VHH binders against Protein DOG1-like 4 (DOGL4). Designs and how they scored, part 88

Target 1, 232 residues: Protein DOG1-like 4 (DOGL4), of Arabidopsis thaliana (Mouse-ear cress) (q84jc2)
Amino acid sequence: MSKMRNLVEEKFLEFYESWVIQLELYLHQLLIAHNNNTMSETELRHLISKLTTHHKAYYTAKWAAIREDVLAFFGSVWLNPLENACSWLTGWKPSMVFRMVDRLRKSRVVLVEAQVKKLEELRVKTKFDEQKIEREMERYQVAMADRKMVELARLGCHVGGESVMVVEAAVRGLSMGLEKMVKAADCVRLKTLKGILDILTPPQCVEFLAAAATFQVQLRRWGNRRHYVTHS
Key: E = the ipSAE of ESMFold2; O = the ipSAE of OpenDDE; V2 = 0.75 times the mean of E and O plus 0.25 times the DockQ between their complexes.

## First folded at step 9 (VHH)

Design z4 (from v72 with S111P; framework vhh_8fcz_2; at its last look DockQ between E and O 0.60; V2 from the best seeds 0.66)
Fold by ESMFold2, look of step 10:
Structure z4 (fold): chain B 232 residues (1-232), chain A 122 residues (1-122)
Amino acid sequence: as target 1 above (232 residues)
Amino acid sequence: QVQLVESGGGLVQPGGSLRLSCAASGFTFSSYYMNWVRQPPGKGLEWVSGISRSGSYTTYADSVEGRFTIIRDNDKKMVYLQMTSLKTEDTAVYYCAKYTDSSSTYPGFDPEGQGTQVTVSS
């Protein structure tokens, strides 16, 4: 529908496409490490470090972009509709990543009791942090709706510069609040990722990172294939 | 048809420099992420470098970072690889490739041209 993209959308589109291609290159290395017992622990840690640096680079670029236009991250032009539909506050839902850990435990990854206990503690903390963000977002949305309703009623009685200023203030408030909530959600995502990688051994980290990268790459490829078939 | 023609290879001494060129035709060049890939003697393909559509984002394999620079010129439909501080381990046939999500190889950069030979020998 939109015929034009703003500067933030164009810039982040190119960044994200390049970022995912690099993720695919790292996935190839993860799959080699996943299938081999011949890599040293130092080599595994180096690969894990490259993946964590790559994920941090995504958030660095994202946080710069949301300062300019947080709304671009709700229904993003650089994501296909399937990717957008899977988003919780502009990204993966932190608590849901533990389903991936659970699946790996049932298929290939063996965890010691101490690791299981630490992962459960992290899961509970992650859910707690998510719930705090969801409650604050709900309170924010109610406050924004109340402000809008009052000022729309006033607009019906007054036409002029005062109405424009109130609408502009509401829009600025919405953007600032959304930016705060998106950053908070991203911080939970980073803490959860780091927490999981700190608990797992290097081979287990490779298994987890491979599963996560596979999901992200496949979601993109499958969603793009659907787009081609339905919109060609 | 998609065509990628690599050139600029040759014999150089360790520490030397070369610039590889890749001429593209048969597709909308400026719409694609472009790569350099190499095949050392007796070994499989090794990804070397990539460059985004506008050239704003570049990436490099660890083995070449700081020594190689990828450049593109969308008006001329060219990709370049500026190589410096060459080592004997850089000896390979070099190919350029466009990224595609339908590639038979992972992560989707199959060579399409004949490549250009780079030989680093004292």
Scores: ipSAE 0.576, ipTM 0.832, lowest interface PAE 1.8, mean pLDDT 84
Fold by ESMFold2-Fast, scan of step 9:
Structure z4 (fold): chain B 232 residues (1-232), chain A 122 residues (1-122)
Amino acid sequence: as target 1 above (232 residues)
Amino acid sequence: QVQLVESGGGLVQPGGSLRLSCAASGFTFSSYYMNWVRQPPGKGLEWVSGISRSGSYTTYADSVEGRFTIIRDNDKKMVYLQMTSLKTEDTAVYYCAKYTDSSSTYPGFDPEGQGTQVTVSS
């Protein structure tokens, strides 16, 4: 039986399921576009714009939800265990997308020297931003384990209005800190995605987005088959 | 076993309207995203519209956006497709299908019913 879900979790579960299913629809269109050499640059740019808007809609909904309950995004009920195991600060690890870009170098798509240089610069910048966030996460975890917090945890075991209020204030502070870190990570994700799309041509963008969407959708489908995941 | 029974199709003139119905049984209807898909004569299946578990989110194919409306009634275990401003290009067998992640299609769906025929002609 699953843990009782709160209203934020129920709302975001419905949103996310719908968002992924719409991503599948866009994936279908991307695969058709990738195999069809007759689509105009204007048509390809329109499709890329739809995907960009779709990803922005996800972050708009996510940031509204984490304002209400950031902890819902750590061990999310709308993600299966495999998706949760692959998550880095409530989402995809930014540097992972460069592995998908590396596939473009060895595919039918030709990257020119100027693009390769810009993508390498972006990769280095993304890895630097990612490591900075990881250090902030480590500092947060250390702060959680300090003597003051341990004392507050012990105090929370005793019934009393004053002790309850002190614990509630501390929990609110912790949630605000997590919200800021999650938003910082999401900003790196959005900058990385935008940076890659700005460097690539429209046909290359279509191939990249198709690869990324295929991986995301298939990871979800593999994880939903619990027998395969737990009894491999 | 999952059962989906489509109805409401018929012959209609261009610019006309039809309301399709799908009666669901054999599964927890309110837990599934539902789709309408169609098969035009001599063509493969094409996705038309989808609706989330509670009806809060709807999505439409570009070809039907602004003309079709998908609605669901979880108490009655029904999903509907309200079609307006019908075109000859809308002629097809229409199927109701629950979302599934075991299908090779994107989005994932498996039509199991007999469908309902919609013919748009003058």
Scores: ipSAE 0.733, ipTM 0.892, lowest interface PAE 0.9, mean pLDDT 87
Fold by OpenDDE, look of step 10:
Structure z4 (fold): chain B 232 residues (1-232), chain A 122 residues (1-122)
Amino acid sequence: as target 1 above (232 residues)
Amino acid sequence: QVQLVESGGGLVQPGGSLRLSCAASGFTFSSYYMNWVRQPPGKGLEWVSGISRSGSYTTYADSVEGRFTIIRDNDKKMVYLQMTSLKTEDTAVYYCAKYTDSSSTYPGFDPEGQGTQVTVSS
């Protein structure tokens, strides 16, 4: 039951496959850095910077793609069903990463009181921002059923002629809203990530990033096995 | 059956150049992200370079960045690795490999060919 892919989907699929493989390479480096206490702070910061740059590259590509077809990201063909099921507004849910931080606290990582306080403040803010986006998203979704669309539904009109124009207008309106919301969500993701990395020490950042990357990569692997999806 | 046949290795002095080739058969070549990996003497397998399906995206290990170039020809089902400014530490058996997500390591690769020996020595 494969569906036809448009050009945006095909291009982004290839990009994402490459991006994920590169992420695995960085994950390997993060794990080495985490297991070896011999790396200097400068080296750790360099590694962290590479990861942050890598993530920024993803969003640069994503935002270019969603400008062309944001709907492609609500049926992401480059993701397996498990990955899609875990997606919030076309990506990871920002508040989820605090579970990774909590894992740090329960491990050998010692966070000072000031860090704990700042992380909590960030968590609260992140949740608040998520909720705002969710409410706005719902408004756009509901707005799809505008007066004209409802009238079409009531009349039982088939998609053709004037009906096509009405539907296309509705879809354009929705798409514009979706693009806005996806970008907003991505901004929260980036701000949350930056916030966490600004609070943590370089060694703590490495551990956090390793945990996050591991989760992402494993989710993909688990999903691929479960659904017999082959991503080269 | 999947076949990957590497060639082009040899003995070269430091600062020299080699071009490796990999001939692929037995699978839809253009559908796979292709890689070069290497195994230095007494060491484990390490990733060297990768190239996307169309060749639009390429990546390199830090140790070879700026010195190695990976390219592919989907019509010929070939992957190449142009190596320049070779160093003694580049000495290894080089393999062409498809990406695999079944490994317990990151990233995972399963070399299927016999590899080609590259020796960099004065």
Scores: ipSAE 0.781, ipTM 0.913, lowest interface PAE 0.6, mean pLDDT 92
ESMFold2 (binder alone), look of step 10: mean pLDDT 80; pTM 0.808

Design z40 (from v72 with G108S; framework vhh_8fcz_2)
Fold by ESMFold2-Fast, scan of step 9:
Structure z40 (fold): chain B 232 residues (1-232), chain A 122 residues (1-122)
Amino acid sequence: as target 1 above (232 residues)
Amino acid sequence: QVQLVESGGGLVQPGGSLRLSCAASGFTFSSYYMNWVRQPPGKGLEWVSGISRSGSYTTYADSVEGRFTIIRDNDKKMVYLQMTSLKTEDTAVYYCAKYTDSSSTYPSFDSEGQGTQVTVSS
């Protein structure tokens, strides 16, 4: 139903705006922790836990919303055109996060050899999982163009209650397929994020999360002020 | 012209309560996330609480969670901060601030009002 789709978009728009503003507030706390270097390990772990919980809240809300209207996440109204252009299967591309990790090799908080090896292993696995999802999306797109879909397009032109029910069932099946694929991509994102945080020390986690949050917030601001990007 | 007018501050004893009010004008109030921020004597701005456009989502700084409640009335163009169990460390000038993504710093607020003074002491 169109009313249900509009409601999902409106509710997620308000949720997402609030989620991004809270991310910006956490970014402020991360920058204070990084710059002042006065926080205990316990305090740093608490801050990292708040960020982890915040990202989990995003996926909890997203998965509830895609159950109702997965198509809302393809060309999302709560994202500006720049954010939408940078999306890979409704979110950030997992392998791109390692660019934030590469910053840590230039920081005052030095990565030890064991961490470098584990991060490289995680990077390789993440790219493998990413490619697997891409192959699944390709198979989905091929299936969309098969004989069944052509026949459904024809049925949609006929009058009668029976044809309406068949078309509705097929559209529901397509949405379920997309929902499963989006959730698979989100699982790769969450595993990649958790893997990085498990390898890094608390000060390194703070620096990494600050870099990631800074990029996300700035990308949103650049897109919202797209006419002013050339003046900066 | 964006205008935010804070009121309701005063002198209160530890454990006391106060209700702060913010009257908004010059913008579409119901389209903006609203915040309360404070500045203790000799310190920088500290974010206190925030509320989404319709009031469906609220959030609080750890230091005030469970003690403060933020609410809004979009028809009256008002945002409120109900403060209970006040502590001496809550002493500050309190400002109402609308969120803006045009700021170059974090957190991003668009407020230059006079604020309302809250003093907690006996």
Scores: ipSAE 0.662, ipTM 0.863, lowest interface PAE 1.2, mean pLDDT 86

Design z41 (from v72 with G108H; framework vhh_8fcz_2)
Fold by ESMFold2-Fast, scan of step 9:
Structure z41 (fold): chain B 232 residues (1-232), chain A 122 residues (1-122)
Amino acid sequence: as target 1 above (232 residues)
Amino acid sequence: QVQLVESGGGLVQPGGSLRLSCAASGFTFSSYYMNWVRQPPGKGLEWVSGISRSGSYTTYADSVEGRFTIIRDNDKKMVYLQMTSLKTEDTAVYYCAKYTDSSSTYPHFDSEGQGTQVTVSS
């Protein structure tokens, strides 16, 4: 097959597989910490720090990869079809995490009034930032259908000489715009995650991170498991 | 038919070193993330270390970080675990395991080998 994974896709596939396996291992540690309640605050803070570092490592690797090939992140080969179907601008939708925060209200570790207020303020800000990006994406999609882009597409059908350079420059410009939007979405994700962790106590952080990791890992396993079951 | 054959275990004094080896066959070795897991006497399996397909990424359990090094040789279809500064709590049967994501539980590892016994004692 001539349409194989490119170097960026192969490198990120290896990275992502390793990253998800490490997330599963951290999830196991989070569940033990949550269930046993025997860990000190120092031990809990260390575990939370490991998860925070792990998520930052993902975005460091992602931003390096999208600089080379942002389109690899739209319909990614390292994600199963279910994971790809659930993606919002190449990742999780920021406002979704507040539904997980709502579960904390039913936990043994009760949220105090001051935390509830700060979480609501963060939720509103996150929703606002999310909507700004959605408007930018809509404007990008409209620009893709612009007369000039349509004319460049026609030119591509008659590629030869100087027209090749013009088409390539336009495609590169479009990819750079898409990269900027993906990075903006990722910044909202990181700000939202940091904001929640800054508001919550260490036991509440453990419960929140366990819920988030459980959802991510289970979504992947549901997609992979259903594929394997249909061939068993 | 996945086959994993571990070797290199033995009796060693605290502070000593051992190098474990795992010979793999029956699958496309270079396409799988590989792990070392261990079972201490009277306890369940615990994950020790993992290595990505090409060896570019490695991870370690907190208990062994800085003391153990995982390495792979895809041409020889081998995984190694270099252990230094061994402690009595490292006493366990060590297994080489291929990662799988077909299970509903995490973490899930397939181990087909008999393991290799590591005993750290004075």
Scores: ipSAE 0.579, ipTM 0.827, lowest interface PAE 1.7, mean pLDDT 85

Design z42 (from v72 with G108D; framework vhh_8fcz_2)
Fold by ESMFold2-Fast, scan of step 9:
Structure z42 (fold): chain B 232 residues (1-232), chain A 122 residues (1-122)
Amino acid sequence: as target 1 above (232 residues)
Amino acid sequence: QVQLVESGGGLVQPGGSLRLSCAASGFTFSSYYMNWVRQPPGKGLEWVSGISRSGSYTTYADSVEGRFTIIRDNDKKMVYLQMTSLKTEDTAVYYCAKYTDSSSTYPDFDSEGQGTQVTVSS
C-alpha cells in the first residue's frame, strides 16, 4: 500500500531526518566521553544538557505537528517499517529505557544502593503510567465502535455534503482525543528520561544516553538494511 | 554518478570571511540532506554543517556555531557555506557531502569532490 504525504508529513520528515543526523553526531561525542575519562564534570554536564535540549526540540516539533495531523504519527512515513513496528503510541515505550539502565550494572560505572532503589521506584511508576495510558487507549478504541459512531459512518456513506460535514466534525473530535493521548505518552517519556538523569551522576548519564542513542540509531539502520542484495 | 564540485577556498586573514560553493549533479539534489565536512592538515574528517532537503533546517558543529551559515539553492543544485570570523584552526580542505547511512554508529558522508582548500594565516 502506497501512502501519499501531506504537508505535515513532508515537513516532519525533513525535520526528523535532520534531528536523527544530529543525534548520530551527539552519539559520537557521547562515545568519546564514555571511553575516555578526560572530560571534566562541567564538560560532561554540558554534553548531557545538549542531549536533553535535543530531545526537548523533538517534542516541541512533534506537538506542533500532531496539533495539525496526529494521524501522521501512526505509521509515520519518516520511520522505516521496523521503527514503526517497535513504536508504542507514536514513540519509544518508556519502560524500555530501564534496559539501558540495566547495562550500567554490568559496566565499569558503579551504582550505589540509593540509586538502585530510586531507579526501581521510577521503573515501577513508569510501568504504572504506561498501563494507565494503555487502558485509556483501549477505552478510546471501544468508543470508536459505539452505536453513535456506527450510525455516523452509515450516514456518511449514503448522503452528500451535509453528512460529510458532520463526519468531518466527528473525525476532528477523534483526532483531538488521540492528540491528548499521544501528549500524555510523551509526558511519561520526558518524565522518565528526566527522572533517570536526575538519579544518575554525569558519567552514568553519558553512558545511559550513549546506550539509548546507540539503540535508536542501530534500530533505524537495521530496518533500512532488511532486504538482501545479492550478486547477479 | 554522483558529482560534487567544491570551490571558493583560498588564503584569508584571521577574522576574515570566505564563501564556499558546491555544485551537485548526478542525483536528485532536492531529495538529500547536504553537509560540509573538513579535513585539517594531518587530521581526520570533521563534520562542519548540514542543511535539510528544502533548507528549512540547519545544524552546525559547536566549533563553527554563530560564525558559519549554510544555505542551498535547489533550482541551481548548489549548497554554500558562508564563513565569518575565521580562525587559524579553520584551516582545512572543505568537502561538500551527501548524507548516507551505514552499519556503523556514526553517520557516513558521501563526497566525490576534490575539495577546496581554506588557509587562515597571517
Scores: ipSAE 0.501, ipTM 0.789, lowest interface PAE 2.1, mean pLDDT 84

Design z43 (from v72 with G108R; framework vhh_8fcz_2)
Fold by ESMFold2-Fast, scan of step 9:
Structure z43 (fold): chain B 232 residues (1-232), chain A 122 residues (1-122)
Amino acid sequence: as target 1 above (232 residues)
Amino acid sequence: QVQLVESGGGLVQPGGSLRLSCAASGFTFSSYYMNWVRQPPGKGLEWVSGISRSGSYTTYADSVEGRFTIIRDNDKKMVYLQMTSLKTEDTAVYYCAKYTDSSSTYPRFDSEGQGTQVTVSS
């Protein structure tokens, strides 16, 4: 572990803590809006815009951090073990948000047939993009087991400082591949989120965002209630 | 024992300014997100502002954005709330609160002190 990784972890821990607290505050506003049927469309759009900006701020900070140390995002110290166990390529699995969309069919404002069709088309596209990234990750993992990497690992285990430096340089080089893959996954996440919000009406967007934020906050609470400790 | 002691409240005219202080003890102050919350007469707690552990990130309620500034001094274990352009609606008991993930409500924070009274009266 380099000194650089420690600083990235400390900085992102502070950012993420603040980001989650703001998400909890926005969740409170979403729940009030969901329970109040008299909010204007302009007011609902403003709240939706705040949530969209909040999620974009997360990816702006994340992409800056992974440029410095992408490995900090695999087994993140700012997430409890349950949150880490539920991660797919350093974040939420895009296709799983459609389970939250399914609940909208039973809401006070039900989906019309045209919306159902567009959401199904988006779900299929999202799963396709997700599978492409999974194939690339699998190829990356197989490449890590190639003969040269095995030989470098053996040298790092059995000889002193010069070999350790060579192994460190190789790992740093491979981090660029992981960075591109994580950014590709994040692009699928953002396109999926935008796609859903573009299809839904403002009241449905509020209900969807409230469900998503509730799940994210509740997953954190479940992990923390079991006396989980944040681990690298 | 976690202890938060608020001070700096008082009576001010509309458009006036006040600076609130919070002295913290009994925990590792520099490791926690800190908040200011307020309780107007006869109403529930309202979140006002928050500040990250080093002070790098601050957040404000829409009602106070641009008028209030939250600052912290980790060496002195202090949180401050600089209030300007005060309105009658800002009349409340102001509390300093450490963020906790054990709270049963959203937002997830609780007051630990007696608070400091701010009265904005024409």
Scores: ipSAE 0.607, ipTM 0.828, lowest interface PAE 1.4, mean pLDDT 84

Design z44 (from v72 with F109Y; framework vhh_8fcz_2)
Fold by ESMFold2-Fast, scan of step 9:
Structure z44 (fold): chain B 232 residues (1-232), chain A 122 residues (1-122)
Amino acid sequence: as target 1 above (232 residues)
Amino acid sequence: QVQLVESGGGLVQPGGSLRLSCAASGFTFSSYYMNWVRQPPGKGLEWVSGISRSGSYTTYADSVEGRFTIIRDNDKKMVYLQMTSLKTEDTAVYYCAKYTDSSSTYPGYDSEGQGTQVTVSS
């Protein structure tokens, strides 16, 4: 990358690196819990709560940062190219987590009929919420292209004075629209995660969270290396 | 060549304190998350604590939370582990390790230095 990082990017880069390393620690604990059938329900609930709090902390930090510079989250400098290529509106695509849920159906951790029904209902609702946001983003991109093209074309040969104020107002409007859209997508992510955890038993939650964290951590590691196999 | 030199270990009674030091060289120290890892007798490596590039974020294993404090000095290329309220189960060889995403461990870390022995016994 040819650009130097701004202050928001520098601060969020250190935050995100630390957040991912903490997620790696929690992943280690989840894998131990999943392979050990001796943990109490209280101990499992405590571990699940740590993961839930950790994800909540990410969105708290993200929303503070996008308020200052939402554009930093499109093509983020703290994400590698593979992570950026796999992003849907600055994060994971909510419906993709149901692929981890499908693994639970084929594992030794058995889902009862009532859980299967509730998960399918949640999957349908999540896909509906995704499509609604995609339509909003499409409308935003069309409106942004029209507004941006008209204003930039109109002011292209006039730099300074009142032209600067008009351009600054347009840029603020674009940023506020993107901030709203990103927050809407993040709300779908949080609601989907909470919905899944509310349906699953504590051992199933541990297996689900372990699968999700493994995928997130390994996607980052694969993108930072030239091959898929974890080394040394 | 990455070099990490640990020091400050010793014999201490339960409830005692020790400060471990790690001198780093051969890499851009201020660009890496740093870890303390330990190996108790007869057990595998156990991650203990970590600290972000500038020191703004620290993380601790549940077993040491509230008792250990990790600190770094980027100008001196040093990482420290202040250990208080030591327990017999804290007996281990302690290693300083640079974070890496190429490790098979979670959290990831590179090969350790020679380590420093901490023995907590009465």
Scores: ipSAE 0.744, ipTM 0.903, lowest interface PAE 0.9, mean pLDDT 87

Design z45 (from v72 with F109L; framework vhh_8fcz_2)
Fold by ESMFold2-Fast, scan of step 9:
Formats: C-alpha cells, sequence, structure tokens
Structure z45 (fold): chain B 232 residues (1-232), chain A 122 residues (1-122)
C-alpha cells in the first residue's frame, strides 16, 4: 500500500481491503466445497450466487467511485505495484480468465466437447470486445494531442476566471470519456464471467471460481512481498 | 509483540444476549481488519465476523447474520461482538483475530487471542 491522496482513494482503499478479505473467506468455502462430494447442487448454486453477488458489489462500488474520480483507478493506491503492473484498463484483462478455464481440463471435473466449443466461441467474442476497447483507448490517447487540446493547454498556462472555467470543462469532459471507457471494459469483464458460469456445471463453476480467487489473492500476497514465492 | 485479550463470555439461555470485548496492543490497531472466530467443542475454527480498519465495512457468517453486530473503537483499541438471539449452536470459545496476509489459510487469521467461553444452554 502507498500513501493515500484524497477522500475517494481513502474510501475505496478501505472498501477494497475488506472486499479482498471477504473474497478470501469465499475462497475457503469454495475449497471446502471442491473437496466435499456431499454438497448438493442447490448448496453449490447458493455458493456460486454469493461469489457472483460479491463480484457485482465490487463493480457497484467501483462505478460510484469512478464517477467522482476515475483517475484514482489508473495506478490505484489500494493495489500494490505487481497488481498495478498486471492491470488492463483498471482491472483484469477479460481474455486472461480463459487460462483458469484451461486448468479445468486437468481436473477430475472434465469438460465435455459441447462446453469446449461454447467456451472457444466465448473466448473469440471476448477477444473481439477487448480489441474494440483497446482501439477506443488508442483513439482517446491520440485525441489528447490534437489541435483543440494543445490550444486548451496553452490557455491553461494563463491565470484568468473565464479561461480557467473553459479548461476545467475540458478536463471534466476527458474524465467522463475515461469513465465511459472503464465502464465498457468492466461490462466485458462481467459478460465474460457470466458467460463462463452459464456454460459450466456447478462443480466446474466452484473449481473455476476457486482457481480465479486463488490467483487474485496470491498475486496480491506476492506483490506485498516482492521476494515471496508461493508453491501450490 | 501483538497481544489480543478477549472477555465478556459466560453462560446464557437460548434467546439471550452477550457482548464480547477484545483489547488489542502491540500493533497499529487502526491499520488492520479485525475478526471474530469461534471454536465449538470438538470442532475446528469457524469465522464469525469481520470489520474494516475504520469500521465502515462489516461482514458476517451466514449462521450469525442479523443476530450479531461487530463494532470497533480505534481510540480505545477495542473490537466488540454484540450477540443477540443466541442459540445452542453458538456455544464455543470466541477468539479475536487480526487479519494477516502471511497466513497459509483463507482468510488470513494466523493471530488469535486467548479466547472467551460462551455457553448457550437451557
Amino acid sequence: as target 1 above (232 residues)
Amino acid sequence: QVQLVESGGGLVQPGGSLRLSCAASGFTFSSYYMNWVRQPPGKGLEWVSGISRSGSYTTYADSVEGRFTIIRDNDKKMVYLQMTSLKTEDTAVYYCAKYTDSSSTYPGLDSEGQGTQVTVSS
């Protein structure tokens, strides 16, 4: 963790720490469920639902926070440097979750051919949506250097009430553009997660969620201790 | 050294209430997520409730949701567990635990206190 700079960062730091610790609690329950063959389908679906609700709660809190300060999510103070280095548009890269799916092929809960085909179709669609967002981000970055922005930067070097208001309006416009882009990326994340869970059986969902949560938690622990290597 | 001292346990009838206290020392209390865990007779540890560093976020196990309330006072370096509508299933030794990411378990609860006994019986 680094020094906090503003109220949005302070509030989200506390929220995120709590959210990750709750994720660790759910991970414990997922690992117990995975090793316990006596859990009913209803019990497994209830656990999967709790995880789904937990992830949706993260995006509810995130979208409220980015409405106030989207830039807090680019180089977040609640993430360690390793977590920040692994971020794509303020979160996990959607196509990367298919690496967790690939781990299911080595499990005792084997994917059938129909599931493999649907997962590959979803992977292709996810990569397409991901590339669309990347092109939009590229266009946003190029727009920063166009004549209008250069002229606004020139105006911003002079103190004056009316010119200050024009510059502030432009900065708000840029922040709104980033907010829309971040929300678009988050929608791809949620759609990809829902798509995978809709294709998998409840035992496979538990294994997938356990693998994803384990990686997220361990990445955080590794980054908090740069010389720490976890074996598992 | 990190020290956690629990108190407030006792014998109570079903439907009764108890307030558990945990006094913390030896670390920057206001920088840590705090937990209550319990161990029923002859069983393993069960996580009960957690509270964020300022008290803004709380989490509860399904078995105690709506019946227990976790509170903290950072000035006094105290965390509390208000227990209502107690059931015989709540009988356990209750421990206060600081969150740690050095734990081999999920959640990271390697640092338990000394414990306080809660017995719910008619």
Scores: ipSAE 0.693, ipTM 0.876, lowest interface PAE 1.2, mean pLDDT 86

Design z46 (from v72 with F109M; framework vhh_8fcz_2)
Fold by ESMFold2-Fast, scan of step 9:
Structure z46 (fold): chain B 232 residues (1-232), chain A 122 residues (1-122)
Amino acid sequence: as target 1 above (232 residues)
Amino acid sequence: QVQLVESGGGLVQPGGSLRLSCAASGFTFSSYYMNWVRQPPGKGLEWVSGISRSGSYTTYADSVEGRFTIIRDNDKKMVYLQMTSLKTEDTAVYYCAKYTDSSSTYPGMDSEGQGTQVTVSS
C-alpha cells in the first residue's frame, strides 16, 4: 500500500522535469517575441495560448497526483531545497505575480488607466482569496493538534493488523482535507493568471509571461547550482 | 565523458522519410531528458523534439508536429527520430542533445556530437 503511494513521486518527477524543460523552450520563444517587434497579434496570441495550455496541463497532472498522494506535494522530491523553501501551499504564492505586473508599469510598455484599475481590483481579490485559504490552513493545523492527533499517536503504539487499518483510515481523512486546500490554492493561482492575461494586450502578456517564466527557471537553476558549492 | 553519436542522415526527396539514430555513452542515459536539435545552413540551432527519461512524455516543435516521432530505447542507450513527409525546410545538420541547465547555445540543450546531415532536395 505504502509502496504504491511512493510511485506517485517517481511518476510526477518525470512529468515535472519534462514540464519545466518545455517551459524553458517557451521562455526562449517569449524572449524572441519580445525582442522582435514584427510578430503579428495572431502569432503573439498563439504563443500566449501555448503557455496557458502548458500551465493548465500542470494543474491537470497535479490534481490527478494529489488525489493519489497529496503528502508527496509537501516537501516534493522533484523540487530542489530552494524551490521547496519558497513554496506556499505546494506552489507559488498568488500575490507574488503582481510584482511582475509592476515591472510592466515601470517599463516602456504603457498600461492604460482602465488596465491599471482592473489589475488593482484583481490584486485585491487575489489577496482576499489568499488570506481566506491561509485562515482555512490555520484551522486545519489547529484541528490536527486536537483529539485526532492523540488518537493517531495512540494507535501508532499498537502493533497489529487492526492498528494498521485504523491508522491508514485516519491518514486518508487527513489527506482529503489537505487535497481540498491545495486545490483551492491552485484555483486561486489559475484565476489570477487568467485574470492578468485577460486584462493585458498580447505584447504585455508576452512580457509578463517571460518575466514569470524567467523567475521560475532561474530559481530552479540557482537552487541546483548552489548545492555543489556548499557540499564540495 | 558524455558521447553522443548521430547517424542515419542522407539525401532524400521532398515527401520522403529518414530515421535518425543517436548512440549515447558516458552517462546514465535512463536518467536524462533527450532532445533532437537541428542547424539549417547559415542559421542558428532550432529545437526539434524532446523525450522524457522513460519515454512517457514527448514534445515537438510546431514545424515538425505530426511529421516526426521521437523514440528511445534505454536498454540500447539509443534515441531515434523518425521523419516523414520531409520538406526542403528540414535540410539541416541534426544533433542529439542531453538536457542540461548549463547550456550556452540553446536553453537547456546543446549539441554534444558531430551531427548527421539531412538534405531534402530534388
Scores: ipSAE 0.643, ipTM 0.845, lowest interface PAE 1.3, mean pLDDT 84

